# VH-VL binders against q0aze0: the designs that were tried, part 41

Target 1, 268 residues: q0aze0
Amino acid sequence: MKIILVNNRFKENTEKKAQEIAGQLSALNVEVIIDNGLDEPYAGTVDFIMVLGGDGTMLRAARRYGQRAIPVLGVNMGTVGFLSNIEINELAEYLPLILREEYSLEARMMLEVAVFQQQSLLTRVFCLNELLLRSNSPRMLSFALEISGQKLEPYRGDGLIVSTTTGSTAYSLSAGGPIADPQLDAFIVTPVASHIINKRPLVVSPEREISLHLLEEREAIIGIDGQIKMDFGAENRVLIKRAPHPLLMVNLKAKPFFTSIDRSLQRQ

## First folded at step 19 (VH-VL)

Design KK92
Fold by ESMFold2, fold request of step 21:
Structure KK92 (fold): chain C 268 residues (1-268), chain A 123 residues (1-123), chain B 107 residues (1-107)
Amino acid sequence: as target 1 above (268 residues)
Amino acid sequence: QVQLVESGGGVVQPGRSLRLSCTASGFTFSSYGVHWVRQAPGKGLEWVAAISYEGSNTYYAESVKGRFTISRDNSKNILFLQMDSLRLEDTAVYYCAKDRIYYSKAFYGMDVWGQGTLVTFSS
Amino acid sequence: DIQMTQSPSSVSASVGDRVTITCRASQGIKSWLAWYQQKPGKAPKLLIYAASHRQSGVPSRFSGSGSGSDFTLTISSLQPEDFATYYCQQDNYRPLTFGGGTKVEHK
């Protein structure tokens, strides 16, 4: 059995905990790969991924491994979020179930984001929460949103968020988008400080293809899961689709979304 | 230099067929939607047909639907218009034109045009 | 199909004049309207896209405005090279449709 432990190198307690857990697993004849974010993602065959930390660490793990159909367990290291399933002090209790593969999986839709310059692909990224297009100056953007070949009224404002239902409680929520049940597959399209009064958030079928481009040159950026940033100008386009594979989140401990939502939102 | 060059126009008899070609150079043809637009002598512009960048979506004006077929060969950078069952009202200069936005299934304006090829009729 | 009605059909003007051309759509087309210039014997040239955005290389004396069903092209100070025919076109709905044209000619 081979397991990846994902931690945040910049939080020393997660690094020490990853080493401790790796030792415990090795004593049980489990091969362990530690991914602290510094090295390239592990490319070999893996049976399970354990994420030690908060939602940000889970977002990085999803971006690195989410398309590989590997079970991913979120282990909370003190700061409660939306993406952890068990607490670190409960790991010993649940470890036998993990090793016996006695758990269920919850699928979470991911975005496939392709960014182009002129006609050349600059990058393709898979993400769990959202893509943000935002002005990088005091001036508003003017941009086109196309959904499966249908043009909406041009947007004018600070930007736009295209999120998954999982991402509905992240930046999209702060920008006025709805909270969505993460068991649904959908895009949530949320304007950021729109000058156009009739622009409302949209809930869009996951079968749609969404694209964005600027209608005039302005200083803009795109952000992906709040962790990747790149410049965006009039020669760029971004295309967004549902990713081929969902993130497979491990469910060991009941974490009812609606019962816990108010406490999780206090941390937003 | 971005160019579109039409060919295949000429004099035909009503009811016959004609195929127009448009050769593209100086840009990545396969990334853009392309259009045919016609203009009868002394008249205004009339949009005829368009095809998406991959060739999977085609659109036609009602006046030509069922008679004209737009197609493209992205490996050769050529746009085609097959015109069947030609009528006298099809007399026009036919232009090909490139849409301005790459990898789009919608149309955002025609930023590059050819110089046109004339289709006329003999009795 | 969306009918595009241009007005006037022709304008007699002098260099330096302000010229205004209007275009009305039979249904709302949002802001998805383009303006083209065509000189005799030449292919059309894109001036304005998305109602108000100037194509690269188009002089700043050309401006577009409007949304919904009513649109305007303005030439703030007519130059000798601006005598031409101008067409609007909606690109919100398929089939795409042109207006009938407005000829701007020397007084």
Scores: ipSAE 0.763, ipTM 0.903, lowest interface PAE 1.1, mean pLDDT 91
Fold by ESMFold2, fold request of step 21:
Structure KK92 (fold): chain C 268 residues (1-268), chain A 123 residues (1-123), chain B 107 residues (1-107)
Amino acid sequence: as target 1 above (268 residues)
Amino acid sequence: QVQLVESGGGVVQPGRSLRLSCTASGFTFSSYGVHWVRQAPGKGLEWVAAISYEGSNTYYAESVKGRFTISRDNSKNILFLQMDSLRLEDTAVYYCAKDRIYYSKAFYGMDVWGQGTLVTFSS
Amino acid sequence: DIQMTQSPSSVSASVGDRVTITCRASQGIKSWLAWYQQKPGKAPKLLIYAASHRQSGVPSRFSGSGSGSDFTLTISSLQPEDFATYYCQQDNYRPLTFGGGTKVEHK
């Protein structure tokens, strides 16, 4: 059995804990790969991914491994978030169930994001929460939103968020988007400081293709899951689809979304 | 140089067929939607047809639907207009034109045009 | 199909004049309107897209405005090379449709 332990190398307690857990698993004849974010993603076959940390560490794990259809367990080591299932002090209790594969999986939709400069692909990434298009200057953006070949009224404002339902409680919420049940598959399209009166967030079928481009030259940026940032200008275009595979989140301990929503949102 | 060059125009008899070609150069043809637009002598512009960049979506003006077929060969950088059941009202200069936005299933303006090919009738 | 009505059909003007051309759609087309310039024997040239955005290389004396159903092309100070026919075109709906044209002629 081969497991990846994902941690954040800038968090001292997660690095130390990852080594401790690796030792425990090795004693049980489990091969362990530690991914602290420094090296390229492990390329070989693995059976399970354990994320030690908060939502940010889970977002990186999803981006690196989410398309491999590998179970991913969030282990909370501190602040309350949306993406952990068990606490670190509970891991020993649940470890036998993990090794016997006695858990359920919850599928979470991911975005496939392709960013182009002219006609050349700059990057293709898969993300769990959202893509943000935002102005990088005092001037507002003028941009086009196309959904499956259908053009909406041009947007004018600071930007736009295209999120998954999982991402509905992240930046999209701060920008006025709805909270969505993460078990639904949908895009949530949320304007950021729109100049056009009555632009409303949209909930869009996951079968649609969404694209964005600027209607005039402006300094803008693309943000992905709040962790990837790139320049975006009039020669760029971004295409967004539902990713081929959802993130498979491990459910060992009942954490009902609606019962815990107020506590999780307090970190907002 | 970004360029579109039409060919295949000429004098035909009503009810016959004609195939127009538009050869593209100086840009990535397969990334852009393309259009046919016509203009009868002394008259205004009339949009005729368009095809998406991958070739899977085609659209036609009502005046030509069922008679004209737009197609493209992305490997050869050629746009085609197959014109069947020609009528006297189809007399025009036919332009091909490139849409301005790459990898789009919508249309945002025609930023590069050919110089046109004339279709006329004898009878 | 969306009918596009241009006014006027023609205008006589002198170099230096401000020229205004209007275009009305038979139903709302959002801001998805383009303006083209055409000289005799030549292909059309894109001037304005999305109602108000100038195509690269188009002089700043050309401006577009409007949304919904009513649109305007303005030439702030007519130059000798601006005598031409101008067409609007909606690209919100398929089929795409042109207006009838406005010929700008010198007096």
Scores: ipSAE 0.754, ipTM 0.900, lowest interface PAE 1.1, mean pLDDT 91
Fold by OpenDDE, fold request of step 21:
Structure KK92 (fold): chain C 268 residues (1-268), chain A 123 residues (1-123), chain B 107 residues (1-107)
Amino acid sequence: as target 1 above (268 residues)
Amino acid sequence: QVQLVESGGGVVQPGRSLRLSCTASGFTFSSYGVHWVRQAPGKGLEWVAAISYEGSNTYYAESVKGRFTISRDNSKNILFLQMDSLRLEDTAVYYCAKDRIYYSKAFYGMDVWGQGTLVTFSS
Amino acid sequence: DIQMTQSPSSVSASVGDRVTITCRASQGIKSWLAWYQQKPGKAPKLLIYAASHRQSGVPSRFSGSGSGSDFTLTISSLQPEDFATYYCQQDNYRPLTFGGGTKVEHK
């Protein structure tokens, strides 16, 4: 068995813990790789991904390795979130189960986000939570939303969020989007401060494709999972579809989603 | 440098067939939906047909359905309009035009037009 | 099919005049309306897309407004080069359909 440990490069405590865990795993004849901020994702094959940190670390790990369809375990290290399954102090207890592959998997839909410049692909990203389009000025954006070739009324507002159901408890929630069951595959399209009062969010089938482009020559920004940022202008277009592979999240311990919602949201 | 150039127009007898061509240059032809629009002498504009950027979807005006066929060769940057069973009312200048937005299955306006090619009938 | 009713069919105006052209759709087309300018013997030119957005290079004296079924093209101060025929076109539904056109002529 080969395991990659993904920690937060900006948190020293996660790095130290990764090294400690690596030592423990090595003592059990497990091959270990540590991604503590590698310039590029580890190119070699791995059998298991262990994420040490919080939701942000999980999002990064998902973007880096989620396309490989490998089990991903979130190990929380003192943060409040939705994406960790066990606590760091529980790892020793569950390690035998991990090594014996005695766990269940929960498939979480990811987004495939493609950003274009004059028909040229600028970037393609798989992400677990959301794509955000927002104005880079105090002025509202005017942009087109297209779903499976159908044009909606042009949007005017601060921006738009296209989220997975996993991402429904992230920025989409703050913007007034619905809380979605993570076991459901769907897009959630949530307006950000639309000029239309009470503009409703859309729940869209994962089989559809979504595209966005600006209708005016203004500068906007695209954000992905709150971590990637890039400029977005009139010549750019973003295409969003369901990623070909879901993130396979390891479930070692029962964590009732709906019971945890109130507690998690109160702490934010 | 972005340009569309129509060809193939001329004088034809009723009931005959004619094939128009439109050659694109200066842009990525395969990335855009393309249209045929015609204009009878002294009359207004009439949308005739459109084809998606991939060529997988075609659309026609009711007036030409069953008689006209739109197609494209993206490898050669050429748009075609096969016109069968031509009628006197088909007399017009035929324009090809590209859609404004790339990689879209919807239409967002026609921002580049050719000079047009004239189709007329012999008496 | 969506019918586009354009009015007036013709308008006589002088340089400096404010010119208004209207277009009505037989049913709601959201904001997916384009305006074109055509001069004699020339191909049409895109002026406005999505009802109110000027195409690149189009002078600011041209403006579009409206949504749903009623749309307006306005030339705030007519210039000599603006004498032409103008067409509206909906692209919300297939088949695409044009208005009948409005000829702006010299008074």
Scores: ipSAE 0.887, ipTM 0.946, lowest interface PAE 0.6, mean pLDDT 95

Design KK92
Fold by OpenDDE, look of step 20:
Structure KK92 (fold): chain C 268 residues (1-268), chain A 123 residues (1-123), chain B 107 residues (1-107)
Amino acid sequence: as target 1 above (268 residues)
Amino acid sequence: QVQLVESGGGVVQPGRSLRLSCTASGFTFSSYGVHWVRQAPGKGLEWVAAISYEGSNTYYAESVKGRFTISRDNSKNILFLQMDSLRLEDTAVYYCAKDRIYYSKAFYGMDVWGQGTLVTFSS
Amino acid sequence: DIQMTQSPSSVSASVGDRVTITCRASQGIKSWLAWYQQKPGKAPKLLIYAASHRQSGVPSRFSGSGSGSDFTLTISSLQPEDFATYYCQQDNYRPLTFGGGTKVEHK
């Protein structure tokens, strides 16, 4: 068995723990690769990904490895979030199950985000939470939302979020989006400070494609999972569709999502 | 320079067929939906047909549906309008125009037009 | 089909005048209306898209407003080069449809 340990190099406690866990796994004849974000994603074949840290680390891991259909386990290290399954102090208990591959998987839809400059592809990213279009100035954006070739009323506001159901408890929630069952595949399109009061979020079929472009010569930014940022102007378009592969999240410990929402949100 | 150039217009007899062409240059033709718009002498603009950037979807005005066929060859940067069963009321300058937004099956305005090609009829 | 009713059909104006052209759709088209300028013997030129957004290179004296069914093109101060025919066009529905045009001519 070969396992990638994903941690955050900027969090020394996670680095130390990753080393410790690596040692433990090695002692059990498990090959271990540590990914602290410093280097490019490991290109070799692996059987399991263990994410040590919080939601941010999971998001990074998802972007780096999610397309490879590898089981991903979130191990919380004292943070509040929605993407971890077990606590670090529980790892020893569940390690035998991991090694025996005795766990269930929960498929989480990811976004495929393609950003274009004119006809040229600037970047294509798979992400677990959301794409954000946001004004880069105090001025509102005017932009077009197109869903499966259908033009909606032009949006005016600070921006727009296109989120997965997993991402529904992230920035989309802060912007007034609905909390979605993470077992459901859907896009959530949430306005950010729309000039139309109480403009309602849209829940969109994962079979549809979403496109955004500015209707004016203004500067905006694209944000992905709150970690990737890029400039976005009038000549750019973003095309969003369901990623071809979901993130396979390991479920070792049952976590009742809906009954734990209040607890999790109150701690944030 | 972004440019569209129509050709194929001329004098035709009623009931006959005519094929118009529009050659694109200066932009990625295959990325844009394109339109045919016509204008009868001394009259206003009339949308005739459109085709998506991939060519998978075509749209027609009721006045030409069943008679006109819009098509494109993206490899050659050419838009076509096959006009069959021509009628006197089809007399017009025919313009080709590109849509403003790339990689869209929706339309967002026509930002580049050709000079037009005239189709007239003989008695 | 969406009928676009443009008014007036013609307007006589002088340089410096404020000119207003209206376009009414037979039903709501959101903000998906374009305005074009056409000079004699020339192809139309896109002025405004999405009801209120000026195409690149279009002078600021041109402005568009409206949503739903009623739209307006305004030339704040008519210039000599602005004498032309103007057309509105909706692209919210297929078939796309143009207004009847408004000729802005010398008084």
Scores: ipSAE 0.884, ipTM 0.944, lowest interface PAE 0.6, mean pLDDT 95
Fold by ESMFold2, fold request of step 21:
Structure KK92 (fold): chain C 268 residues (1-268), chain A 123 residues (1-123), chain B 107 residues (1-107)
Amino acid sequence: as target 1 above (268 residues)
Amino acid sequence: QVQLVESGGGVVQPGRSLRLSCTASGFTFSSYGVHWVRQAPGKGLEWVAAISYEGSNTYYAESVKGRFTISRDNSKNILFLQMDSLRLEDTAVYYCAKDRIYYSKAFYGMDVWGQGTLVTFSS
Amino acid sequence: DIQMTQSPSSVSASVGDRVTITCRASQGIKSWLAWYQQKPGKAPKLLIYAASHRQSGVPSRFSGSGSGSDFTLTISSLQPEDFATYYCQQDNYRPLTFGGGTKVEHK
């Protein structure tokens, strides 16, 4: 059995704990790859991913591994977020179930984000929470939102967020978007400081294709899961679709989303 | 350098068929939606048809629906208009035009036009 | 289909004049309105897209405004090369539709 342990190098507690867990797993004849964020993602075949840390570490794991259909377990090492399933002090209790593959999976929709310069693909990224388009200057943006070939009224404002339902509790929420049940597949489109009257957040079918482009030259950026940043100008476009594969989140412990929502929101 | 060149116009008899071609050069043809627009002598512009950049979506003016077929060959950079059951009111200069936004399933303005090809009738 | 009504159908003007052309849609088309210029014997040329955004290479004397159903093209100081016919076109709905045109003529 081969497992990736994902941690955050800049939080020494998670790095030390990853080594301890790797030792325990090796004693059980489990091969362990540690991904602390410094190196390229492990390219070989693995059976399971264990994320040690908070939601940010899970977002990186999802971006690196989410399209590989590998079960991903979130292990909380501090403040409870939206994406952890068990506490670190419970790992020993659940480890036999992990090794026997006795757990359920919850599928979480991901975004496929393609960014172009003219007709050339600059990057294709898969993310769990959101794409942000925002101004990178004091001037407002004027931009077009197209949903499956249908044009909305041009936007004018600071930007726009396109999120998954999982991302509804992240930046989208701060910008005024709704909290969505993560069991739903949908896009949530949330304006950022829109100056166009009656621009409300939209909930959009996951079968739609969403695209954005600037209507005039302005300095803008694309942000992806709050972790990737790219310049964006009038020569660029972004296309957003549902990713081919959802993130497969491991459920070992029942964590009802709605009964825990207030605690998870107190994280920020 | 970006160019569209129409061909295939001429004098035909009512009720017959004609195929127009538009050859694109100087840009990535397969990335853009393209249109046919016509103009009867001494009259205004009339949008006729459009096709998406991949060729999967086609749209027609009511006046030509069921009679005209737009298509494209992205490997040869050619746009076509097959015109069947031609009527006297189809007399016009036919322009092809490129939409301005790449990889879009909508239309945002026609930024490059050909010089047109004339379709007229002898009867 | 969306009917696009341009006014006036023609205007006589002198070099240096401010010229205003209006376009009304039969239904709201948001800001998805383009303006084209056509000179005799030539293909049309895109001037304005999305109601107010000038196409590359178009002189700053051309400006567009409006949203919803009512739109305006303004030429702030008419030049000799601006005598032409101007068309509006909505591109919010399919089929796309042009206005009837406005001929700007030298007086």
Scores: ipSAE 0.738, ipTM 0.892, lowest interface PAE 1.2, mean pLDDT 91
Fold by OpenDDE, fold request of step 21:
Structure KK92 (fold): chain C 268 residues (1-268), chain A 123 residues (1-123), chain B 107 residues (1-107)
Amino acid sequence: as target 1 above (268 residues)
Amino acid sequence: QVQLVESGGGVVQPGRSLRLSCTASGFTFSSYGVHWVRQAPGKGLEWVAAISYEGSNTYYAESVKGRFTISRDNSKNILFLQMDSLRLEDTAVYYCAKDRIYYSKAFYGMDVWGQGTLVTFSS
Amino acid sequence: DIQMTQSPSSVSASVGDRVTITCRASQGIKSWLAWYQQKPGKAPKLLIYAASHRQSGVPSRFSGSGSGSDFTLTISSLQPEDFATYYCQQDNYRPLTFGGGTKVEHK
């Protein structure tokens, strides 16, 4: 068995724990790769991914490895979030189950985000939470939203979020988007400070494709999962679709989503 | 130097067929939806047809539906308009135009036009 | 199909005049309206897209406004080179449709 431990090098406690866990796993004849974000994603085949930390670390892990159909376990290390399944102090208890592959998997839809400049593909990213388009200045954006070739009314506002249902409890929520069942596959399209009062978010079928482009010669920013940032101008276009593969999140412990919403949100 | 150049126009008899071509240069033709727009002598503009950048979707004005066929060869940067069962009312300068936005199945205005090619009928 | 009605069909104006052209759609087309300028013997030129956005290179004296069904093209101060025919065009629905045109001519 080969396992990737994903942690955040900027969080010393996660580094230390990753080394400790690596030692334990090695003692059990498990091959371990530690990914603290410093290097490029490990290119070799692995059997299991263990994410040590919080939601941010999970998002990074998802972007780096989510399309490889590898079970991903979130191990919370003192943070509050929605993407961890067990606590770090529970890992020892569940480790035998992991090694025996006695766990269930929950498929979480991911976004495929392609950003273009003219015909040139600038980047293609698979992400778990959301794509954000926002103004890079205090001025509102004017941009077009296209869904499956259908043009909506041009948007005027600070920006727009296209989120997965998993991402519904992330930035989309802060922007007034609905809380969605993470077991549901759908896009959540949430306006960010639209000039139209109470502009409603959209719940869009995962079978559709979403596209954004600016209608004015102003600079904007594309954000992905709050971790990737890139400039976005009038000659750029972003195409969003459901990723071809979902993230396979490991469920070792029952964690009822809706029952825990209030508790989780109060701590954020 | 983004440009479109129409060709194939001429004098035709009613009921006959004619094939117009539009050659694109200076931009990535395959990335844009393209249109045919015609203008009868002394009259206004009339949208005729459009085709998506991939060529998978075609759209027609009611006046030409069933008679005209829009197609494209992205490998050669050429747009075509096959006009069958031509009528006197089809007399016009035919323009090809590119859509403003790339990689879209919707249309957002026509920002580049050809010089047009004239289609007339023999008496 | 969406019918686009332009008014007036023609307008006589002088250099420096403010010229206003209106376009009405038979039903709501959101903001997906374009304005074109055409001079005799020439191909149309895109002026405005999405109702109110000037195409690159278009002088600031041209402006578009409106949403839904009623749209306006305004030339704040008519210049000699602005004498032409102007067309509105909706692209919210297929088939795409043009207005009848407005000829701006010398007074």
Scores: ipSAE 0.889, ipTM 0.948, lowest interface PAE 0.6, mean pLDDT 95

